# VH-VL binders against Mitochondrial Rho GTPase 3 (MIRO3), part 12

Target 1, 175 residues: Mitochondrial Rho GTPase 3 (MIRO3), of Arabidopsis thaliana (Mouse-ear cress) (q9ma88r425to599)
Amino acid sequence: RKVVQCFVFGPKNAGKSALLNQFIGRSYDDDSNNNNGSTDEHYAVNMVKEPGVISDTDKTLVLKEVRIKDDGFMLSKEALAACDVAIFIYDSSDEYSWNRAVDMLAEVATIAKDSGYVFPCLMVAAKTDLDPFPVAIQESTRVTQDIGIDAPIPISSKLGDVSNLFRKILTAAEN
Key: E = the ipSAE of ESMFold2; O = the ipSAE of OpenDDE; V2 = 0.75 times the mean of E and O plus 0.25 times the DockQ between their complexes.

## First folded at step 7 (VH-VL; framework fv_pimurutamab)

Design m22 (from c4 with heavy chain S53F)
Fold by ESMFold2-Fast, scan of step 7:
Structure m22 (fold): chain C 175 residues (1-175), chain A 116 residues (1-116), chain B 107 residues (1-107)
Amino acid sequence: as target 1 above (175 residues)
Amino acid sequence: EVQLVESGGGLVQPGGSLRLSCAASGFTFSSYYVHWVRQAPGKGLEWLGVIWFGGSTDYGNEFTSRFTISRDNAKNSLYLQMNSLRAEDTAVYYCARRYSYGFDYWGQGTMVTVSS
Amino acid sequence: EIVLTQSPATLSLSPGERATLSCRASQDIRKYIHWYQQKPGQAPRLLIKRASQSISGIPARFSGSGSGTDFTLTISSLEPEDFAVYYCQQYYNWPYTFGGGTKVEIK
């Protein structure tokens, strides 16, 4: 309840590092920009004031990057037990990035169902400061409606527009 | 191998209705968006519409009121219900598998002729 | 809707010759265009994706180029099996639209 663990999924070059780097600027722990050595775990932590409460208590949001590889790292069923919210980030200017993110969503949803875990899933449209094209926006919006999840949340870490995403993560975690 | 096979075409009078079917094999049908595209005799290709994973649909501007796309994932099948047919609907109708905002596999096509 | 204009409508050439086919969009579509080949009585076949990207199994003689509003499909040396109709297709905006086609025929 007090700590929200958000698992960050997405294909290579989707903007995961940029999002974590933007988040780390307000974090207490770990320098995600200066990742000393290659590890299987990458995360950022921040204390966020919960909106809408009269008696303020800061809520901790943890963004944990999850890496899925065919030959190497396997997503652990036990690791997924700690997930409060999963976000799937894609490059909104790249048609291949969207398709890979949707595939990852399907894979994670299948593992969660098989393991008896329930958590909200959010699609995140990154790099909205680049040159998006109308079909990608139209189709991503329709597909999310079709599969019963919320419309993709636009962000631009380069332009600093990520506050709406953090609000939506916290709201989704509370159900 | 990936295969799409259309059926249900034929001769129909103006104002009539037809239902086309497309049978898919060789891939996980439920994991793909699928489209209908038509081609009038001696003319180019015209996009009709698409159906998403869960059955939601979107159409080209002129087709929304008369044409309905549906799918049955358990049967690996795609359908096109055509109502209020007109002479200008005479065409070969293709089902096509979506790939990279285009189409990588197409059926052989089924001919619909609208004439009295 | 975005209109694609292909020219020439018919291109008459002999085997071994180079074919250059044009597709022009009514507005800037960046590189969001695919090319297809259709032989008589057959379904279309995807040849080139995103203006210039190759498709596995397609002979190296086929190549694409262009950006914005002006696109070209090139067949470096025509083979007998290449005599067909070629279509461009844009995916920049709905509805998806195709060009009118260019027929490459024997001279």
Scores: ipSAE 0.557, ipTM 0.780, lowest interface PAE 1.1, mean pLDDT 82

Design m26 (from c4 with heavy chain G54R R97K, light chain Q27E)
Fold by ESMFold2-Fast, scan of step 7:
Structure m26 (fold): chain C 175 residues (1-175), chain A 116 residues (1-116), chain B 107 residues (1-107)
Amino acid sequence: as target 1 above (175 residues)
Amino acid sequence: EVQLVESGGGLVQPGGSLRLSCAASGFTFSSYYVHWVRQAPGKGLEWLGVIWSRGSTDYGNEFTSRFTISRDNAKNSLYLQMNSLRAEDTAVYYCAKRYSYGFDYWGQGTMVTVSS
Amino acid sequence: EIVLTQSPATLSLSPGERATLSCRASEDIRKYIHWYQQKPGQAPRLLIKRASQSISGIPARFSGSGSGTDFTLTISSLEPEDFAVYYCQQYYNWPYTFGGGTKVEIK
């Protein structure tokens, strides 16, 4: 598939804006038109070429931030129809952030199941440069195992370590 | 209102087995992690273990081989299976609802006495 | 495992007095500590979260402070219902551990 729609969930201050800014400001492949990135309200678009992908074709990755209403999570089931991959970003130094992101994943997974939609869900540990406490790492690993998804993907927008996340999103969308 | 109610405690002989139950109400049980914490008479609190929302478990080092936590989300119930009980297992056993890496609601506790 | 040492084991005071309870961690746990109150025959009740953050429904006379290895729970003016055992709990590293408790009793 040439266009991958990635929905970005996460509580306030988890790093969603930083991730979107990092995405449009970074390129996997300088030789392609990968800097044809743009950001509209609540999403960012970039053209990505992933070396070693079976199809060996250029792909467009769209990161769409999902806005949460102030009094909790209110997601229309119709909004999930276009989702190819959902990521749930949390601040790895904040216990509230982790718990809220896991709750969001559970809500999205339930709506998807009830609506017959199938797409992978990935946890994203942001702000890993802030030295998170050991329990947060231990429990995030156990909880992701418990709910049947991959271990959280660490990123640091401050350290520029986000390219592995984009590769994993594209791989998940193909599986 | 949030409520947790333990049951199943009693007198057990050394080497015996016992199963405790915890009935939860007032919250979406299937969405929360739930813990067991025990307290020996006149002593402090000791964390026993946790069960995650879909049934995976983790225990304190002393409990891994003899104690098993399970849950039934359809019945809003939590269980603790205790095997090969020893005198030092004599304690009040609490089930507790996870909140911010701590516990915001606890049951009343159920007393387990291991004695001949 | 991280050991939490509470002192004193027993604190004898009169109503209206200020109570200061200490909890010391065997290593730096930053602010990853909670405080609980337990009255005789009852389950513990969460009083303070993350060293110093208030809990809804808990009287303003209870406050927490500290960082690193030294933590304090303060009751600014003891009420009759405050005579109880108080426990600290760390969540920096597994397994979760509690202090041995401080009993606040009437003098």
Scores: ipSAE 0.579, ipTM 0.792, lowest interface PAE 1.2, mean pLDDT 83

Design m32 (from c4 with heavy chain W52Y; at its last look DockQ between E and O 0.79; V2 from the best seeds 0.69)
Fold by ESMFold2, look of step 8:
Structure m32 (fold): chain C 175 residues (1-175), chain A 116 residues (1-116), chain B 107 residues (1-107)
Amino acid sequence: as target 1 above (175 residues)
Amino acid sequence: EVQLVESGGGLVQPGGSLRLSCAASGFTFSSYYVHWVRQAPGKGLEWLGVIYSGGSTDYGNEFTSRFTISRDNAKNSLYLQMNSLRAEDTAVYYCARRYSYGFDYWGQGTMVTVSS
Amino acid sequence: EIVLTQSPATLSLSPGERATLSCRASQDIRKYIHWYQQKPGQAPRLLIKRASQSISGIPARFSGSGSGTDFTLTISSLEPEDFAVYYCQQYYNWPYTFGGGTKVEIK
């Protein structure tokens, strides 16, 4: 059947692991009982039903958390060949998280262009239940417009409201 | 080792133009936003604007029509083009590196005097 | 745009005294305010971020408090190097704005 490979980028503690756990259906409790500053390879797989389609069509969506290092991420150029869509998660209340996600997007876009890979990129604003403010929202909108991508997709993993993101990932991959 | 050095200030007549430069060193310039802020003699601070990595800008309300911010990452430089200068534009002009939506490093400033 | 009103305009105090500086915003800006110190002939220096958060390298005698519209910078015991002008800056909404400053001077 059709498999969509989504690579999940973002700085430490931006919400990458919580998103993967939410996709599998695990409860969000990352804050209370972990030390998630270390890097590790992680993935999640599930079937996603296309709304409004009469036939029984399913897509398999694979979310692969990309490990990070001080100055980038642990990902070879060859590994990017498997990418159907890249998402870049950042903590919407934290300027460092935002800046790092933008830098990662620029790095990935450069590698993809130099290697001949083509895939859509999406920005994801995590932790929107934490108090984002007008300066941060307007700045992210301007930057994404300049890059030529959609404004960041807001999510809150604590509330389990991420189904809109998964639908947008699949829609982006179909182009 | 982080350094920001403004230049291009001086004496100019009303209605004139100046282009200010801000040379950056000691950090990865392309990874930071750098803003323009001014201070009239004996007065407080006034934010002028910012340019983002992709070229979009935000300005203080009174500066959109006369001032233009630009950026050259290859030269580690930020620029402020000022046109139709007025006496009230007399000030020290700073470039300031963005940190936590504020400014952690500032240049020494360059003085612009608008006088007949 | 959001107006920040600092009071008093001047504080005349002696070394060792406690200084309390006020910044009032024209609307609710939650905690999105920074404080700066500026000495004569120098550029501003960031002291306190997000109303109350510390900055590495800033002496512990500097602290900030408040939320909403009313904010305070406190210097618990003035040192000779603390006599300067202090500014608040909001970053809640564009454009960024600064207060008019409070000058702390030797009595």
Scores: ipSAE 0.536, ipTM 0.816, lowest interface PAE 1.4, mean pLDDT 83
Fold by OpenDDE, look of step 8:
Structure m32 (fold): chain C 175 residues (1-175), chain A 116 residues (1-116), chain B 107 residues (1-107)
Amino acid sequence: as target 1 above (175 residues)
Amino acid sequence: EVQLVESGGGLVQPGGSLRLSCAASGFTFSSYYVHWVRQAPGKGLEWLGVIYSGGSTDYGNEFTSRFTISRDNAKNSLYLQMNSLRAEDTAVYYCARRYSYGFDYWGQGTMVTVSS
Amino acid sequence: EIVLTQSPATLSLSPGERATLSCRASQDIRKYIHWYQQKPGQAPRLLIKRASQSISGIPARFSGSGSGTDFTLTISSLEPEDFAVYYCQQYYNWPYTFGGGTKVEIK
């Protein structure tokens, strides 16, 4: 597959928009591109390249931000069929953000299962520049182990540290 | 209303075993980290351990070999299995819910007395 | 483990007076500390979150401050119901640990 669709889930202020912007090369400090609070669909498309390698076989990654309302997902069950990989991004310094992300994962997993959809799920620990404390890190590891997924991938959009995330997303989609 | 109710406390002999229970109500039990904390008579609070929603646990170093925390989410119940009890284990045992990394709700505790 | 040292062990004051309670951590724990109140025969009650965050239902006379290793709980004006034992608790690292407590008693 040359095109991979990644659905991006996460609570408010988890860094979803920042991630998408960074994926397409927009500056973190560019507030003009912040779609926080917008009801519009937000997606980003870019090619993921291996460092130092230019290849015609590069894969295109589509990041689609999924909006969540208090009463549930705005995403239809049918739309979830297009999901190749789901990421759940959260503010690593905020327990509420973590809890919400885990809840979202559980909900999406349930919907997927009920619908017969199978795709990998990744947790993304954002805002690592805020220095998450040891208990939070350890708990996230334990929780992800309990639910059978990989430990959260740490990133910092502010620091521009997202280099490995997109490759990991593609790798997950291939497995 | 959030409620935690401990039970199972009592008098046991040194070397004995005891299983405490904590019944939770008024909230989605399965979504919370729940902890055990004890307090010896006239002493301070001592953290014993935590159980995650998925069943993983962490313990205080001195309790790992003797104490086991478990939960039954279907029954909204938390358990503390205590083995090889010692006189020093005499205390009120509390179960507590964690929210925002703080213990926002506590049971009233159950008294465990270890004495010959 | 992280050791929390509370001082003084006992604080004797009169109603209306200001109470200042100290909690010192053996290492830098940022602001990852809570304060609890415990009255005789009762379970502890959460008073302050994350060093200084207020909790709904807790009187405004309770406040917390500090960061790193030194933390303070302040009761601006003691009410009769405030005479109790107060504990700090860190959640920076496992295992969780409590301070030894400060007993605020009536003078």
Scores: ipSAE 0.781, ipTM 0.916, lowest interface PAE 0.5, mean pLDDT 91
Fold by ESMFold2-Fast, scan of step 7:
Structure m32 (fold): chain C 175 residues (1-175), chain A 116 residues (1-116), chain B 107 residues (1-107)
Amino acid sequence: as target 1 above (175 residues)
Amino acid sequence: EVQLVESGGGLVQPGGSLRLSCAASGFTFSSYYVHWVRQAPGKGLEWLGVIYSGGSTDYGNEFTSRFTISRDNAKNSLYLQMNSLRAEDTAVYYCARRYSYGFDYWGQGTMVTVSS
Amino acid sequence: EIVLTQSPATLSLSPGERATLSCRASQDIRKYIHWYQQKPGQAPRLLIKRASQSISGIPARFSGSGSGTDFTLTISSLEPEDFAVYYCQQYYNWPYTFGGGTKVEIK
């Protein structure tokens, strides 16, 4: 697929804004477009060359931040129609951040199934440069196995180590 | 009010089996990881194992072959199946709710004595 | 397995005195340690999380400090209800382990 729509979910302070800024894009503040249907959307767009793939045209990856209210999951099922891959970003040093991201994944997966949409879901461990520890790695691997998804993908926005994530997003969209 | 209540402890002969129960109330049990921790008489605390919300389990190395943790979310209940019991398994067994890689609420404990 | 060594094994003090309890880890665990209080016949109670973070409902006289391998739990002025056994617990690496405990008893 030549254009991949990646929806970005995660609790507050998980690193969503840092990831989007590092991807080189643009964002809109909440309420910046009063009466606009896109007021809760942030976008970042870039071209990502897939290693080992010979093509006349590189794929375009679009990262779209999805905002969720504290009172519940306020995502339109119609909005998920455009999703090719969903990623769920959490602060790897904070168990609450992990639990909230897992809950968001379960909610999104349920809405997708009820609406007949099929797309891969990936967990993303942010801030690994601050607080990597073996217990969190082992337990998150076990929990993702229970859910039936791949082990979390580590990134560090501070260290600039995000290229592996983008490659894995493109690979997931192809499979 | 968050509560955990263990039951099923008692006297068992070496080589025997015993099943402990833990009844949870006052919180959404299905959303939490739950642990078993034991304490031998006059000794310190020893972590036994955990069951995640999805049902997968992890144990301390010495417990993997003899102990099994399970849960029934419809009954808000946690279980510990203990097989091939030894004298060194004599302890108070606690169930505990996971919080920040630790335990914020514990049951009162149930005493298991393994002796002939 | 990470070993946690608590010292002293027993601390005999009077009400009003300051108690300082030590926990040493066999390797660097950063700040990944919790402290618990256990009274006779009761289950443990979480006192301090992540070396120094407060727990709601726990009196301000309890405080924690340290990082790496050396950790301290301090009770600034002992109350009668504070005479109990105190345990540290690490969550850096598998398996979860507890220290051997420090018994704070009335002199």
Scores: ipSAE 0.596, ipTM 0.808, lowest interface PAE 1.2, mean pLDDT 83
ESMFold2 (binder alone), look of step 8: mean pLDDT 91; pTM 0.915

Design m33 (from c4 with heavy chain W52F)
Fold by ESMFold2-Fast, scan of step 7:
Structure m33 (fold): chain C 175 residues (1-175), chain A 116 residues (1-116), chain B 107 residues (1-107)
Amino acid sequence: as target 1 above (175 residues)
Amino acid sequence: EVQLVESGGGLVQPGGSLRLSCAASGFTFSSYYVHWVRQAPGKGLEWLGVIFSGGSTDYGNEFTSRFTISRDNAKNSLYLQMNSLRAEDTAVYYCARRYSYGFDYWGQGTMVTVSS
Amino acid sequence: EIVLTQSPATLSLSPGERATLSCRASQDIRKYIHWYQQKPGQAPRLLIKRASQSISGIPARFSGSGSGTDFTLTISSLEPEDFAVYYCQQYYNWPYTFGGGTKVEIK
């Protein structure tokens, strides 16, 4: 049994809560989100089978939503010690959301490097039910190449199919 | 105040080369994507290419082999290297700041004339 | 590449009249179009974004509409400073392309 801790970053309204609700099997419209407690963190846990393993090997994936404060990116180096993989989710229809997510990735990568931590960073294009356009796909691919990370992974939290993202997270954490 | 100023235009003979510069001020240049757009006398606008904050570029198909966009973030400057110039390259060349997959601030333009 | 066709090429009107400018795309670009105004000897100015969204500092007489392949820029009542060339620009597919422009001139 391996435990993978995935930290979820992204600007306001990027779809972080919807992704976490989908991961634990709740629908995007589930009213269990009706303010059941006030926390700075939202955790979601699920078990995913490791693809390609002959023996039955299961991994436990933990998604931890990391919220930034209004006056900037408030993240301590100690907070990143438990991170096995970081994802940066943005609204694929909003260039401002993309720019903010890229800035957050740069900030996290800088803190990790300064602290000697090594973990993969992945960009996640949310709300693809709004159909991202070819220009955005091409340009985001160029920008991620410049940063040295994989092209953004598309998801639609509203439609509920995020299985590809979870498998890519586990693959990245393995490497 | 956001400002972009092009320079380096002039008269060039066919087959020649020319390098245009665009000086940026009033914003964090290194954080923005910047584009080159040209306009032949009395004609419409034509997108030439873009350079992203990290230095990767994309060009219109007509420009890929002859033109190169580069940037120097330390100098807040954008460049366009033009090679193998032709009469049809005669145009005003604008640098423009990216905004929402369009352009919110443009320079005044610099005129390139390719003629014998 | 996506071709944008603007019509009419020239629109001759008097101050106070309504101007309606058309931009037609060769394929569906949803709402991924911007409009620009260019006065003689000047750089273009962003006027309308994403087919119909306003830009700060642009007078309320300018409005945009349309989706898919057919787009319209409307100037409700022409002022003297509005006599200029107007361009549409798409950002749906690479490469970025502009329309040929519509010149709004004094009748």
Scores: ipSAE 0.610, ipTM 0.810, lowest interface PAE 1.2, mean pLDDT 84

Design m36 (from c4 with heavy chain V50Y)
Fold by ESMFold2-Fast, scan of step 7:
Structure m36 (fold): chain C 175 residues (1-175), chain A 116 residues (1-116), chain B 107 residues (1-107)
Amino acid sequence: as target 1 above (175 residues)
Amino acid sequence: EVQLVESGGGLVQPGGSLRLSCAASGFTFSSYYVHWVRQAPGKGLEWLGYIWSGGSTDYGNEFTSRFTISRDNAKNSLYLQMNSLRAEDTAVYYCARRYSYGFDYWGQGTMVTVSS
Amino acid sequence: EIVLTQSPATLSLSPGERATLSCRASQDIRKYIHWYQQKPGQAPRLLIKRASQSISGIPARFSGSGSGTDFTLTISSLEPEDFAVYYCQQYYNWPYTFGGGTKVEIK
């Protein structure tokens, strides 16, 4: 089976825990009652099925939450060798959350470049059902164009948004 | 003690050019969007444009062809290059720090007078 | 662009009186509006964010209300330092725009 390791970055309260719990919950059934999300290991695993695509194997996606310290990243340059795709999640209703997520992307991209590693970076706009507005969409799109990455991927409490995100993560990791 | 200080204003003839500077201190300048806003004598505020920490800019439609915003994060400085100036550009020019898609700290402004 | 219309252009009031300032948007901007105060010869100061949210350091007599197209800034009891020009600013749609301002002057 193909395994994709996605490192999840984002400021406090951006929705990282909600995303990981929702990701696990989508693949969870009644048999695993007491483990509905990563709590102390900071990761989530799921198998992503692509509707309408016929394949004899499904891809396995691993979401690994990366913690940040005030005086530096907990991420070693050696750990980046395991990264297939990095996502930077932010609260779309909070400009501070956006700025912190962009700063994190710049730091991770710099470490990757200095270490000779190449992996795609994606911005993820969380809580879009709370109040996305044209100015925020236009400005975030402009910034991602300037950085050279795809426009931010919106997600909400709706399952369809989350499924679209995971498909885009797999597509980015392939390219 | 966040501070923004504009400089470079003065008297210019129509069709002339002028470069304004804004010196920032008391905060991590490189982490903020910064904007230019102008105000003609006795008139209201008019948004001109902004620049993101990484250099991306956007302007009000009437300014795109004549004005350029740039920044130097190492020097904590913001700039506004003004070309093809008109009498209608006579105004106090403010630099302002972005906060929640608004502006929490402003400089004191620098006066630009376009007259023959 | 979104046009913000402030009314009245001038309010003549005495200290201790209540001031009510209006800002009307040409289209629905939800609550994406800020209010600023500008004293003569000074730069503007942020007073209220997101229609009704308070700003640290701003006196409690200032309050904002409204949603959609109709917004109000209220000063419950004018102090001498409150005689200034007040501007609303929208950030819902591009470009950023300001209202024409309301001057609160001493009677």
Scores: ipSAE 0.545, ipTM 0.780, lowest interface PAE 1.4, mean pLDDT 83

Design m51
Fold by ESMFold2-Fast, scan of step 7:
Structure m51 (fold): chain C 175 residues (1-175), chain A 117 residues (1-117), chain B 107 residues (1-107)
Amino acid sequence: as target 1 above (175 residues)
Amino acid sequence: EVQLVESGGGLVQPGGSLRLSCAASGFTFSSYYVHWVRQAPGKGLEWLGVIWSGGSTDYGNEFTSRFTISRDNAKNSLYLQMNSLRAEDTAVYYCARRGYSYGFDYWGQGTMVTVSS
Amino acid sequence: EIVLTQSPATLSLSPGERATLSCRASQDIRKYIHWYQQKPGQAPRLLIKRASQSISGIPARFSGSGSGTDFTLTISSLEPEDFAVYYCQQYYNWPYTFGGGTKVEIK
């Protein structure tokens, strides 16, 4: 079985924690102190099955939240070496959220280039249940085309279907 | 000390071509989207088009066939190539930086293009 | 395209008076509108963002309100430097469009 390390970036209130909680599901035994003990890391691990006609291929997907202090962030070159896929989540109803997520992608891409690392980057549009306005969709689609990445992947963490996102992460990691 | 400075305006005959430049300084030009907006004498503002950070462009429908926006990130410069000019293209042409919140936070002072014989 | 209609075209007032400028959209644009100020011979200056959000460095006498199709820019007490042309701009859908402007002039 392969292990895919997905780094999760995004500004505050973009839905990173909601996505990770949706991915793993909270349980009675979940130790909140483990989350509180990390300022830069928050991990969620699950098995994602890729549907096939004959058989499913199981892979272990690890979502690693990259936390920021204030409005900036510090990224370890050593930590980035472990990245197989980076996703940048933003609140699709918030103009500022999109711009900060794109800035984060540019910064991560620069660090990766300087360090000699190559991995796919995906934009994730959260809170799509809030009806984003047309320009936000048009601009985000055009900007992702412009920088050579796939169009933003919409999700609604409140309504709960994020399986398409996870399949796309696994597919990107193989490319 | 963010600054945008347009140049290249002047008098052009109908059917002629002209290339405008916009020189940027005081910020990381390559990271920003930049727009062209024009204003005919005594009239209001009209959005022309945008160039994204990587060089892709989008235009208002009336401008797609005659105007081309380009950029040179190494020179911190933005360009507008105007072809098949008409009298109604007479205007002050502004370059404007797209700031956060989809607003134009910094504008150049404009360059005047006059299309007449 | 979304059409923005500003009224009145010209507003003649004295310093110290309250100015109320209207911008009406041809369809619901929620709050996706900006306001700009332009003085003669100068480039426009961003004044109010997203219908009602203030901009750093802009005096508190400027305020915006409205949603949907009807928007208002208010100057609570006109100062001499406020006599200018004001434009609304929608960013709800492409292409971006501006209103025709309201000229605030000394009575």
Scores: ipSAE 0.519, ipTM 0.758, lowest interface PAE 1.7, mean pLDDT 82

